# VH-VL binders against q17rb8r558to768, part 13

Target 1, 211 residues: q17rb8r558to768
Amino acid sequence: TAELSHLTKNVPIFVCTMAYPTVPCPLHVFEPRYRLMIRRSIQTGTKQFGMCVSDTQNSFADYGCMLQIRNVHFLPDGRSVVDTVGGKRFRVLKRGMKDGYCTADIEYLEDVKVENEDEIKNLRELHDLVYSQACSWFQNLRDRFRSQILQHFGSMPEREENLQAAPNGPAWCWWLLAVLPVDPRYQLSVLSMKSLKERLTKIQHILTYFS

## First folded at step 5 (VH-VL)

Design d13 (framework fv_romlusevimab)
Fold by ESMFold2-Fast, scan of step 5:
Structure d13 (fold): chain C 211 residues (1-211), chain A 122 residues (1-122), chain B 108 residues (1-108)
Amino acid sequence: as target 1 above (211 residues)
Amino acid sequence: QVQLVQSGSELKKPGASVKVSCKASGYTFTNYAMNWVRQAPGQGLEWMGWINTNTGNPTYAQGFTGRFVFSLDTSVSTASLQISSLKAEDTAVYYCARDVWGATYDDYFDYWGQGTTVTVSS
Amino acid sequence: SYVLTQPPSVSVAPGKTARITCGGNNIGSKSVHWYQQKPGQAPVLVIYYDSDRPSGIPERFSGSNSGNTATLTISGVEAGDEADYYCQVWDSSSDHYVFGGGTKLTVL
């Protein structure tokens, strides 16, 4: 569609941290280039920009997540607090620059749907098992760490009946990935996956290492 | 029964190189990051950086790029610190210390090696 | 660039309470960990995540963290508590662990 077409070229990129579909990402913005970038996103009506982690060879990673601006608060000291939430994931096709901030041409990622009835049943069984393991891991964390997670990310999202309704899969997977104490390279690897089965399997593997 | 056992003391001349090792036991080596901490005589603790034991990728604090190299031998659960072109200012006790999965979640160092004294003098 | 400030020394009589502070800008938003180092020995974790104790650490050790100051509190101080104490945080803005300068606790 026309809306999607203009959100794939020269997309402004905030090079900072990992972002995930449906997960809140509050930002404290003090740099003039990023304040300009955010102001432009608001003025154009898109109210979105890309978020990527830094990369030593390419300036920023090959995969990221769009952030949707929910609100902007201006602080007395000249900083801005930008309330965002993760949207669509993307792959970087081409890198650029505009007025001191990075840009990219991107393609959006969506999970590949499983159509076979037996495979869908197996996927649901895997999902329910991993969700149970995630709940056990979270409830067995030390009180202080659980409190920090709740303060920063909120509570774990509820299970969804239709695992394939959302193009990025269930929200709780992304919440969990944001809170698991794993290397950012693993987080980036999982973010790039287009298979819910592969993502659940990898999350299960990580949970097993920490249980 | 987690243990981190470091190699013995070293006395080196300026310009030489040294390799300090830290052998882990009592846990799955690749589930925890390994940090390096330096303490010069009579001074405080100074964080040098960490190595991801699962990926092998090192991260150095700003003052410790270049002459300092972190490495792993996962087959023997050992992390190593190599210092090249030794200077008198490198005289210190060097500690390895374990944390949960690197510095990603404000983690802490639950187990430390006993320390390796490196003395650089003419 | 983030800096943690500790008093260089604290003296306390046996059986009394010692308080060791760790100052840092908005340190209450960070998780503070505390290490004990006795002469000629490696550091030992005594408090993690502001107030949690590792197994084997006596209940006499406690911690707090709010605003710009974190505090390690040692009640009923014993001679064996003489050591240097270091606070530590992870500073996400610099991707560095930061240690305080250390506080020498003397039990007189």
Scores: ipSAE 0.000, ipTM 0.433, lowest interface PAE 12.8, mean pLDDT 86

Design d14 (framework fv_romlusevimab)
Fold by ESMFold2-Fast, scan of step 5:
Formats: structure tokens, C-alpha cells, sequence
Structure d14 (fold): chain C 211 residues (1-211), chain A 122 residues (1-122), chain B 108 residues (1-108)
């Protein structure tokens, strides 16, 4: 109860790049402020911090994703490589600062479940169509680009039988959004969506544009 | 920082042609569709069409085919609108506007050029 | 072709709430975006996806979309809000963007 309360108020924010549920996000940390932030995260036992892209008007974006620390490798020169994976998505409610790094009060996001049988059937049809388009797009990339994606993000996740089992929807959607060559602002818009149908529709739109 | 900078105003006679350019900076040009929007004096915004900056394929709204041509020069991150056989009713401010992505689904325009005034008179 | 209908003008006193409507057949099934255009300037996005605000747009700007009407609401109106406001949708049936005719907001 105390840990959950801590994870929504004065949450440490690493301002750097987009992060997505279930997607690996390896970080190379050299700045003293972020080394302190990560050390504190480990010492408190939460082993989590928020990740947001920078924003010229508000310091960092209104939406982001929590990163879970899986491992930390310390380098001889004092730098560290932090192996993380995306967790829950969030919306920023208030911004703050602590010892040189940004903090935020946040509200976690999850998809609104579709309950109507006809809508569930339509969602499954849309999902299957978009998944096939994603597979075709990835397989038609130049070998060099496919190899780089596989090395950094791993293989595309397989279809999930229950599209609404996870609070953030199917993992492959986030993997795909991470690898598509679209602007962080557009990625941010998709990250903020609470409708799987709307997210699949926007992903389809992107795939059509690049195909 | 994202910027769309358009070419300067043009004063042309009927029957002439004009080319309006829109130079993009601060982002990867080919990852965003470019739209063209017209605004006649005292009138509202009128969507003319878009060009896929990745493929170069243009799509024109009804009424903007034939005399209107969308083109790209990706080497200098520039989209262009050419209007041939100018008529008085072509007098308007022409805007380029970035669509997060274009195509069959559409989205919204997050950045606009400052506009280029084209005046057709004799 | 799909048509969006806006009132040509709306007048509001400073500090009051302005409501600008955008009418369209079953517009609640579409995503509505709103642009502000001041005299001699390019339009600026103020609301996207019915109700979301871009970074830098004040919280007093909000939006809604239901049935046949989308609404841009500006609370605590300031003189600097005087502008033309345009709604916009993507019409998937025609694969075209559609703008409303625009509403001139006057703060008196």
C-alpha cells in the first residue's frame, strides 16, 4: 500500500526516449543525477522509474511509461548499462524536481475493455488484419534494417488468444510502435490511447503510409 | 525544432504559373505527410490534398486536379505546389501543413507553414 | 461530400465561457480537431482527438464530441482568444480532410 502510494507521487522521471509496455529499453547512464536516481530506485526496492521524452514547452511529455530495472552492469569507467523493460503507462498530473532530476505525480493508464459481443468480433477481425499487415511490412524491410530491429527489440511477439487479457492490449502492438519510423509526438498520441480499437486503427494507418 | 518555411508572396497575371515551396526542418521529412490548404480572402480553410513524402505519391481533393501539382525534393526537405493557367479565383493564401501521417485514415495537422499569398490580377 | 457546419460568429464577454459547435452527420463516430487562426497568421492546433490539448495550450480550452455535434469550449475567455476557430475531421468514406466553415470569436 505504501509502495503503491510512492509509485504515483514524486515518481522519478528519466527524460530521454519513448518507452512502451513489455518492450526492452536498455539505457547507458553516465550523468550523476541519473546514476543517483537509479541507485535510489534500487535501494528503495521499487526498481522502477518513469521514462518520458523531452518537450520544449513543458520540460517533458504529458504521457510516459514506467521502466522496470531487470539488471545493472557497472563499467570500469564509472558508467553503467541499465537493462529495463516497459511496464505501466501513465499520464503526468504534476511536475517537480529532486536533486537535479525530474519527478512527477502520475495516473496510470489502462485500456477500456470492450464488452459487447459484436464489437469484440469486429475488434478481433481488425486485430487479425493489422497483425498480417505488420508481418508483411516487417518481412519486406531491407535485411540490414530487419537485423538491427531484431538485435535491439527482439522478434515480433506472436498473436495473443485473448486480445483484452493484458491491461495494455497485445504486446506486438507496442513492439511494432517502437520499431516504426514515426515521430515521438505521434508515438505519444498512440501511447495515450485507452482504446485498443483506436490504437489498432492508428497502427494500420502508419503501416499503410510506409507500405 | 520543427519549422515549415514557405516562399514569398507572388503577384501574377491570369494565364501565368506559380510555384509555392515549403521547406521543412527539425524532423525526418519522409516520415510525415505534407498537406496543402487554401484560404481565399475572407473565406475559410479549404483542404487541397496531400503528398506522401516517403513515396512521392500525391492525392488531390475534388476540384484541385489538372492545374494543381504537388511535388517533392527530398534532398532539401521541400514540398512544392505548382498552379498553372492561373485564374482570378486562385487568389488566396496557400498553406503547407504537416500531417503526423497521411493516407487512408488521416490525422491532424500539428505544424503549419506561415502561408504564401498568391494574387492573380491584371 | 461530408459537410461540417459551424456558426459564423460567437460573441462572449471577458471571463465568460464560449462554446463553438461543429455539426456533422454522426460526427461522434469521427475524431474532431480544432484550429485557432488569428488575423494574418497561420492556424494553430488547439484541440486534437476530440478533447486532447497540445503542449502549450491552456487548460481553459477543452473539447467534446457526441452524436451529431462536437463542441470547443473556452472557459475564462481572454481578449487574446479572439480568432477564427475551425473544426476538422477525416472522412474515411471519401478519404478526405473536411474543415468546418469557421467561427469568428469576438471578445467584447
Amino acid sequence: as target 1 above (211 residues)
Amino acid sequence: QVQLVQSGSELKKPGASVKVSCKASGYTFTNYAMNWVRQAPGQGLEWMGWINTNTGNPTYAQGFTGRFVFSLDTSVSTASLQISSLKAEDTAVYYCARDIIGGDYGDYFDYWGQGTTVTVSS
Amino acid sequence: SYVLTQPPSVSVAPGKTARITCGGNNIGSKSVHWYQQKPGQAPVLVIYYDSDRPSGIPERFSGSNSGNTATLTISGVEAGDEADYYCQVWDSSSDHYVFGGGTKLTVL
Scores: ipSAE 0.006, ipTM 0.534, lowest interface PAE 9.5, mean pLDDT 87

Design d15 (framework fv_romlusevimab)
Fold by ESMFold2-Fast, scan of step 5:
Structure d15 (fold): chain C 211 residues (1-211), chain A 122 residues (1-122), chain B 108 residues (1-108)
Amino acid sequence: as target 1 above (211 residues)
Amino acid sequence: QVQLVQSGSELKKPGASVKVSCKASGYTFTNYAMNWVRQAPGQGLEWMGWINTNTGNPTYAQGFTGRFVFSLDTSVSTASLQISSLKAEDTAVYYCARDFVGETWDDYFDYWGQGTTVTVSS
Amino acid sequence: SYVLTQPPSVSVAPGKTARITCGGNNIGSKSVHWYQQKPGQAPVLVIYYDSDRPSGIPERFSGSNSGNTATLTISGVEAGDEADYYCQVWDSSSDHYVFGGGTKLTVL
């Protein structure tokens, strides 16, 4: 459809940091190109744009996450404080430029649903184990870092009854990935996964490394 | 892309004050903490502390309290280090370096400013 | 407070392998980062989280960390690798970043 076509072609890209489904991503926007991008997003009613990390070749990563604008405060000094929340993940198909900011043609990512009952049971067991490891890791952080995480990202989301209800899987996985002290390459690898089992396994390995 | 550009060299007399600035560009300023690192002539790197760019809260290493003040001007994506009552032993190159604001107990400095030389002599 | 110990200097012939050590009590339980500093220049991150390499850093740079010793290894050493190398950890007990004293690598 025209609607879907519009959302996947010439998507404006803010090249800055990692973003994740359901995770808050507060932005201070001062650069003219990004102020234009944000203003345009609001004026057209889309209220969303893509977020990708930069690469060392003066380009941006092959995977990213859409950010939905929740609120905007325009400050007298020319800054904008933009409250955003991560939405759908995407893979970059083609790169472009518009009015000084990057654009991309994209393909949205969704987790492949597990249909076998035994596999679903095993997935729940893995999920519960990894969630417990995540809680233990967070509880053992020094108070300063724990407070900083709570201030920026909020509390760890609760476990979800249906692990496959959301196209991106459980919210707590993304919250955890946002706060883990890992290389952006690992974060990007996890963001690109279309298997909840693979994502939980990778997160478990990361937690074990830092335990 | 990501750049940290520091103010120019300073030559000061003992007892004077100096303000070193570090202007960030190419990323969302408030998503990364700013660290200050000192290097005296012929010596190694010494961590001075950091400032949380989102909350504005500074943390100083032992030995860098009192005369040293970390501050921010988020409107221009700039972090600053002010040293009051300058002493000869403050002669050093001062670096700013960023790390992730969501960091826990284990992070690294992926980008550094070019350094600002502060010389204190009479 | 936590202390990282590096040899003050290491000499290596061109094309050979240099190994720079960073000693610390139970340093294997911490993540070690390595910086290269050339005269008159700012430090550059060459290894992070013990063994990961930033984009743009040659594959001849590698790292390891176990027990009480972390090691930066530079294979096929080139003249351009002459620099001071610093290891770094976060010490949660003191809430401080800690740098090693630095190692001067000489290629001759």
Scores: ipSAE 0.000, ipTM 0.424, lowest interface PAE 16.5, mean pLDDT 86

Design d16 (framework fv_romlusevimab)
Fold by ESMFold2-Fast, scan of step 5:
Structure d16 (fold): chain C 211 residues (1-211), chain A 122 residues (1-122), chain B 108 residues (1-108)
Amino acid sequence: as target 1 above (211 residues)
Amino acid sequence: QVQLVQSGSELKKPGASVKVSCKASGYTFTNYAMNWVRQAPGQGLEWMGWINTNTGNPTYAQGFTGRFVFSLDTSVSTASLQISSLKAEDTAVYYCARDIISGTYDDYFDYWGQGTTVTVSS
Amino acid sequence: SYVLTQPPSVSVAPGKTARITCGGNNIGSKSVHWYQQKPGQAPVLVIYYDSDRPSGIPERFSGSNSGNTATLTISGVEAGDEADYYCQVWDSSSDHYVFGGGTKLTVL
């Protein structure tokens, strides 16, 4: 829609946790300001809002991810369970407020496409190596931790044949970043990257540390 | 709240040994690497190496192997630096410093211990 | 053995802008981090990844990095900014961290 294609000004921001492209983000909403925000998103037809982690200097971080509302279950006690999935990443350009919740003017992020065939070959090699390390790390986790991850995030996505088909790169990278036990600032740094090579390298470094 | 609290100052004679401890709190100890940094009197910061708090594996910078040993006690979230056969040139403030992941990328030290002064004199 | 070069001292009047440089061969291809150390205290991170500020560090602190020189800029300098400032990089060729020699900032 026209509204959806131009959703870059005064975007409502839920300040709570990290969100990532393609990764489910179920929310339990009870605060009046966020219930209003969710209701407005549904009523206007956008069915989207931004998610950013908090920041003490700027109230919320400079980077975030759009969440698409898949379903909403209203509970009798006034609480809402909102089923969302991560969409496009963004950089915050300007901060604002509306009826008690934060807003932002944003610009969407996309990975810079690698065009050189030798670089694409090297990227595939790096991708395959890091994916193997990720699978090994996950399978070697203690059963309790592996079960918790499967319950909250589902199974690790399979490899994609075309690494650059999606503007945010392979889905498994984001699933892995959501489950790795690293500092949110590190996660935020990776979320802000526009290079798949840099993201794979950073993820590889994390996996090497925990292996 | 993240804190790194180091053990108190030490005064030692040449040839003795010393153990400096760094107790972490406010985060999951094993998810962050611990670095050691030396600062001799009136001098700058010198990186000594790091220890992987998940695996226990230490990595030493050139000049800090042999007499210097990094160790962990994960049950009490503590990293330690032991210096054996102390020499006058070991007189310095020793800092522990946390990074988000070290040894493989351009990471930084977000929290530092208060420092432990080790003085080696006769 | 990568080397970072800082001026040993920089003096600045209150309210003016201080610039502390960190020189290194092709340092613009590396990520530079800056630490502030006040007398008798541990270092505090003030800039990371060339230009990013940690929570709690005022907007007066900024950084840049290009070519062979990284720069920490402190605008509207206050007496409380008196400290030693250290730059730091990761040297991939030796797989270790390198600190600059430090710059003493004097505010009078």
Scores: ipSAE 0.043, ipTM 0.649, lowest interface PAE 6.8, mean pLDDT 89

Design f01 (framework fv_zigakibart)
Fold by ESMFold2-Fast, scan of step 5:
Structure f01 (fold): chain C 211 residues (1-211), chain A 122 residues (1-122), chain B 107 residues (1-107)
Amino acid sequence: as target 1 above (211 residues)
Amino acid sequence: QVQLVQSGAEVKKPGASVKVSCKASGYTFTNYAMHWVRQAPGQGLEWMGWINTNTGNPTYNEKFKGKATMTSDTSASTAYMELSSLRSDDTAVYYCARDIVGATFDDYFDYWGQGTTVTVSS
Amino acid sequence: DIVMTQSPSTLSASVGDRVTITCKASQSISSYVAWYQQKPGKAPKLLISYASSLESGVPSRFSGSGSGTEFTLTISSLQPDDFATYFCQQYDSYPYTFGQGTKLEIK
């Protein structure tokens, strides 16, 4: 089985939608090129591929998220049901093609750690404020939207004690970004951020707009 | 206000093609998948497939693969469904319908177009 | 394909009646069922999603229940507005499929 952290060259890319760290991304795959891509991922033992949105030049975005395959059902009608979860974020360095699907050379992204004790305290305060705003926004949604979100994404993750334990920051931020009704351009901008503070600030602005 | 406005009724001869449009307004077009559903006179609803409005990638019900072509124009916020090699049994009302929770999640349909009647001479 | 079978195909009722429509799936679909109302010449309208979640703006006399393979739409006190055709839809797996419809008509 290949070491998954070394998968940075000629990475298969599913050009479809936004994906986010820790967030489930169930896929119904019918296209032969993507069925082949997924089968290869399983057979090589990597069990992951990249997910990027399309861009205006009929190419794909400069940033995306790796999807880790948890389960696959190959159906007799030619469809594949693929249970995936978002992993590491990446920046695209070089684009390519293989047997009809896109590939990329990539560089993984991680949040920049805040080391100053006072800044960590300020980050915690911002986090707690934005989390409360997110809970309020979700609880005050119309019943239909709330039910749809619970159905597809599950409940909002609880806040984490150590905000910098995960390289991508708290899971609830990504869950929220997946469910907020914002333009993919804004979602992509937030995905590309390397600062938890900037991400929380942007999420706060979005929540205020929809409150 | 979310609104889906479809093109007008079409009458076609067998063997012709027809292209139905669905113009979206009141929301960000690329954040929601667009599905197509047809209904033959006096019959039930039949799901044809959907298009990811962000990527332009369609997914078809196997029955319609090679028969229907789904496309979208993000600058015009318009989805299209083209049927080729029309037969009399393609006579139906064709609906576009929006999936509310993201472009990847196929689901139930919260907003529907008014429908486009396509009549194919026997 | 998952086959959705509605019962009855036609239902005659009077204003004020309690009416029940059943939808059966050929295999388990968890709670991934939606219900739609369609009036003549109009597009379908979403009533219920996720088997039991009432769409905002839909009267509380409408309710849904069930899981797995058997689902029910209930109208607790029928109103004149409610004479229409009702469809169930599964969205558990492709292709998405609808029941054949239940026509609710005046007795």
Scores: ipSAE 0.000, ipTM 0.426, lowest interface PAE 13.2, mean pLDDT 86

Design f02 (framework fv_cofetuzumab)
Fold by ESMFold2-Fast, scan of step 5:
Structure f02 (fold): chain C 211 residues (1-211), chain A 122 residues (1-122), chain B 111 residues (1-111)
Amino acid sequence: as target 1 above (211 residues)
Amino acid sequence: QVQLVQSGPEVKKPGASVKVSCKASGYTFTNYAMHWVRQAPGKRLEWIGWINTNTGNPYNNQDFKGRVTMTRDTSASTAYMELSRLRSEDTAVYYCARDIVGATFDDYFDYWGQGTSVTVSS
Amino acid sequence: EIVLTQSPATLSLSPGERATLSCRASQSVSTSGYSYMHWYQQKPGQAPRLLIYYASNRATGIPARFSGSGSGTDFTLTISSLEPEDFAVYYCQQSNEDPWTFGGGTKLEIK
C-alpha cells in the first residue's frame, strides 16, 4: 500500500538504458511491472521515475538520471509508448523493491561551480574547442547515420552563453554523449562527474578517437 | 506481436509492373522505417531501398533508379513497393523488413515479412 | 560498391562443434567508431533472421552461443556449440556505404 512521498526516497527505477539531462528517452513498455510503475507515477502526479543501466547480477548502476514523463499512449495490446526527457542526475544510496520493480533512495547530483576567473576563462576556451570538434564530427558522419540521430535525438543543442547557469552544464554535452559510440561504462563514468571541465576533457578524448 | 504480412505471389510478363504490399501489425507503424530486399533463386540478398513511414520520403538504391516507387498508407499500416519495366532478372522473392528503434543506429532488419514470389516470364 | 566475400561457401560440421564464419569487405565498413556489419540466418523457404548488428551486438532473443567480432574489413561470426537448428545459410550485410550490400552466404550443413 505504501506510495511515493518524496522524489528522493523509494524512487521507482526502470532498469534499462542510459538517460541524460535534457535528452529525449522514448520508451516502449510491455512488462506489467513497468506499466504499473508508470501508471502510478502519473496517478500520484509525480510523472517521474529513475532510469539506470543494469550493472551486475540482479542489480543496477550507482548513478542514473530521472526521466520526466511528457506523454503516454496506452495501447490495446497492453503496451505503453512513453515519451520522456532526462532531468536531474542522481547517485543511488539504498536499493529496494516494490511490486516487482526496483526502487532506490537517491541524492541528486549538480556540477561544482568554478569561481576563479582564470579557470572560468580556460573552461570557456575548452568548451568552445570541444563544441567545434563535436560539430565537425557530426557534419562528417554518413548522411543516413546523421538523419537517424536527428530523428531519434533531435538537433544538436546550441552552445550556451553561461556555461555554469544549468546545474548539469551545457545541454549539448549530454546530447553528444547519447549519440557517441562509446562503452556504457564510459558513459556512466561521464554521467557521474561533478566537474564540467573533466566532462569536456573526456568528451574531447572520445571525439579525437572517432575523428 | 510484431508481424509483417506481404501480398501473394505474382507472375508477370517482361515490361509489366508489379506492386507488392506489406501490412504491419503489433507496433506503431510510423515509428519504424520499412526496407525492401529481394533474393533471386540461389543468389545473394539485394537491398532495394527504404521509406520513412512517418514522412513518406523514400530512399532508393541507384541500381533501381527510375523503376522503383515506394509508398505507404498510414491508416492501413501498409507499405508498398512497385517495380516497373520488369525483366527476367527481376525474378526473385521480395521481402519487406523493419529497422529497429534503439540506442544503436539502425541499418539492419529486426523483423521481416514472409516474402512475395515474383516471376517474370515470357 | 562494397563487395562482401564470405568464406567458406560451405562448412560441414557436426552438432556440438564450433563454427567460425568469415566475412571480408573490399573497403572498410567502420566509420566514426561504428562497424556497419550485421549478420543474418536464413533457413530454406523462410525470411532471414537478424543475429548480430554492428559487428558484435547480439539481437534480442538470439542465444548466447552466437557472437560476432571484427572491425575494418575483417569480420567473424562464431557459434560456440552447434545445435541442430543452427544448420542454415548465414549472410553478412554492410550499411557503411550506399548501396547496402550482402555477402554471398555461408551454408552450414550437417556432416
Scores: ipSAE 0.000, ipTM 0.460, lowest interface PAE 12.4, mean pLDDT 85

Design f03 (framework fv_zigakibart)
Fold by ESMFold2-Fast, scan of step 5:
Structure f03 (fold): chain C 211 residues (1-211), chain A 122 residues (1-122), chain B 107 residues (1-107)
Amino acid sequence: as target 1 above (211 residues)
Amino acid sequence: QVQLVQSGAEVKKPGASVKVSCKASGYTFTNYAMHWVRQAPGQGLEWMGWINTNTGNPTYNEKFKGKATMTSDTSASTAYMELSSLRSDDTAVYYCARDIIGATFDDYFDYWGQGTTVTVSS
Amino acid sequence: DIVMTQSPSTLSASVGDRVTITCKASQSISDYVAWYQQKPGKAPKLLISYASSLQSGVPSRFSGSGSGTEFTLTISSLQPDDFATYFCQQYDYYPLTFGQGTKLEIK
């Protein structure tokens, strides 16, 4: 439909930080161009826009995540406080510009489902091992760092019974990636993955480095 | 690429005022606070305060209240720090340095300007 | 104000040496400590945040540790490019305060 085609072409892009599926991303916006972008998203009824980090070769990275607007407060001082949550991941196909903010034509990413019974069992074993490592890492963090994470991101999500029920895999993976103290290049690499096994393996390597 | 470019060196007489600029590029200006840090000759670093580039509200170290005035121009992506009633002990290199807005526990500086030397001759 | 005291004030070392710089806070500041390197005539460069978190692009020979009131910066195998002045900074309380600096000199 027309609505669907609008969500993949000339998508407004907020160039700022990493965003991840299911993870809250609260924004404080003052720049007139971004206030206009957010207002347009609300007025058109889409209530979402893309989030990408900056890139030195291109104006922004080749991968990002859609942010869904949950609430918006326009303050008298010209600032906007926008409560968002990460939605679908995307790959950038073509870059553009509109009224001072970036736009992109995009394609959405989804994890490739594992169909083989033995591979599914191996995936479950890897998942459970990495989840246990994540819990240990979080419990062993210093109190102030743990408090800061809880304040900004909330509690670590519980394990999901079906690892492949959601198109982006388990929510706890994305929560963890948001809080791990790693280089944005690694975060982008993990965000771009279409394999839950690859994502869990990379997260495991990062956790082993910090544990 | 992130850059903070400061105005050139200044030589002033006691009692004069000086205004130092810090022009930002390579990032969204209003997403980062601008802090000012000075370094007197042969001395350590001394934090002066910061300006919230999003709201325009300054926060000062008590030592610099009434002495320093911090402002910003969003359209020019430039932060300013003005010193009034200059004395010889204001002779220092003045640095601007950025910090992410909303990180109240994370006031450390990932990028710094090159510094502006202010000399007050008496 | 929180007073940050560095030791030693001057350290003489040779290329290949392991060097350790200590920073002591006048009261507990958890892990809210950053470390900077400053070369003559240049602005400071961020090395470490949160007492132990190495910044992107900083060589792995640099490491930080500590919590509460005592913090250390370690260079495991000193290189010629490392001769500089090092500063710690606390960011748990306003005003933000720096240590007096440790000048690392060629022995």
Scores: ipSAE 0.000, ipTM 0.404, lowest interface PAE 18.6, mean pLDDT 86

Design f04 (framework fv_cofetuzumab)
Fold by ESMFold2-Fast, scan of step 5:
Structure f04 (fold): chain C 211 residues (1-211), chain A 122 residues (1-122), chain B 111 residues (1-111)
Amino acid sequence: as target 1 above (211 residues)
Amino acid sequence: QVQLVQSGPEVKKPGASVKVSCKASGYTFTNYAMHWVRQAPGKRLEWIGWINTNTGNPYNNQDFKGRVTMTRDTSASTAYMELSRLRSEDTAVYYCARDIIGATYDDYFDYWGQGTSVTVSS
Amino acid sequence: EIVLTQSPATLSLSPGERATLSCRASQSVDYSGDSYMHWYQQKPGQAPRLLIYYASNRATGIPARFSGSGSGTDFTLTISSLEPEDFAVYYCQQSYEDPYTFGGGTKLEIK
């Protein structure tokens, strides 16, 4: 239901890796606790759970991304591969436990919309510049690395006409963040941003470093 | 045959500047970034920064606080590192070393120049 | 910045012996299945020479007696049977984050 699709309390958390809005995140599920978590998600009809990286202070990070289950593949050796795609970003408000896996009360993150005409124009100019830099960076990678990226993450998403239509901003930003070779702490910092301008500026700095 | 050949030794007074060159041969110069690394007598290697030889854009270690300028000449296949406001602590052997541009996993230095000795004394 | 600590500072061995050199990073240098840790050999009066890249891959032309291992924060360079030409200083280097940093070095000297 609509209520279940907007779960914010006692959300099951898979503690493993970074996940990003619109980006594929295939999971190899081996542990009994996570098999139970995935099964429950499917059986209840929510087909969603949270993904957070581990954190030494708080068990898992204060920010994460919801994963939507697209398909489940059962392997001959008893393992399961769960095809997921990133959905909404969230901030963790409260941590909990359920049957061996972590849970959280969460608050969904959305980018703050820019309404000033001059700021929107500047944002569009920055977006177009950074997108061109991203395309150039990707096309100039050695063939082997380009092929690996295409296999794991798919092709770079196309530019969107309205930069602020999606609450998380353009899909290509998240695809790029997933493929750039940057520190997980830095990735987590960018995931937590509520400003598209700040996110584009950070991405531009990374791309400039590699060019 | 890949070769990086650096300019000869320099002796400078405190407050002066020094410019070291690194001439590349045996490969396509603009496909590889050029890094600069120094080593003071008996000390560890210290990374100074790098220049994208294709675009000319330099990226510097903040410890050098605007004292370092990196440039390159694509027609001569030569990279340059200029260090200004020299102090006695800048006495070191300065190396150039190459790294492939656009490879996300090849952030290591496969070929090095022979080194340029820079001595700063009063 | 990431600090790399190498131990021992000096290792005295004879030809034919096994050498084990350690490098510890102040934080993990692992990302996406790779360890951003590399090893170099430096002889007196010479530039460093690449030995091992991404923790365990031997560089072109490096003899099989050299091997690297480790992940996260703890890395090891092993020379299975020392040859006379192996007595040199060895440095580890991380490329995980800017600035790139090197360890203090381990000097391998003849006993």
Scores: ipSAE 0.000, ipTM 0.422, lowest interface PAE 15.2, mean pLDDT 85

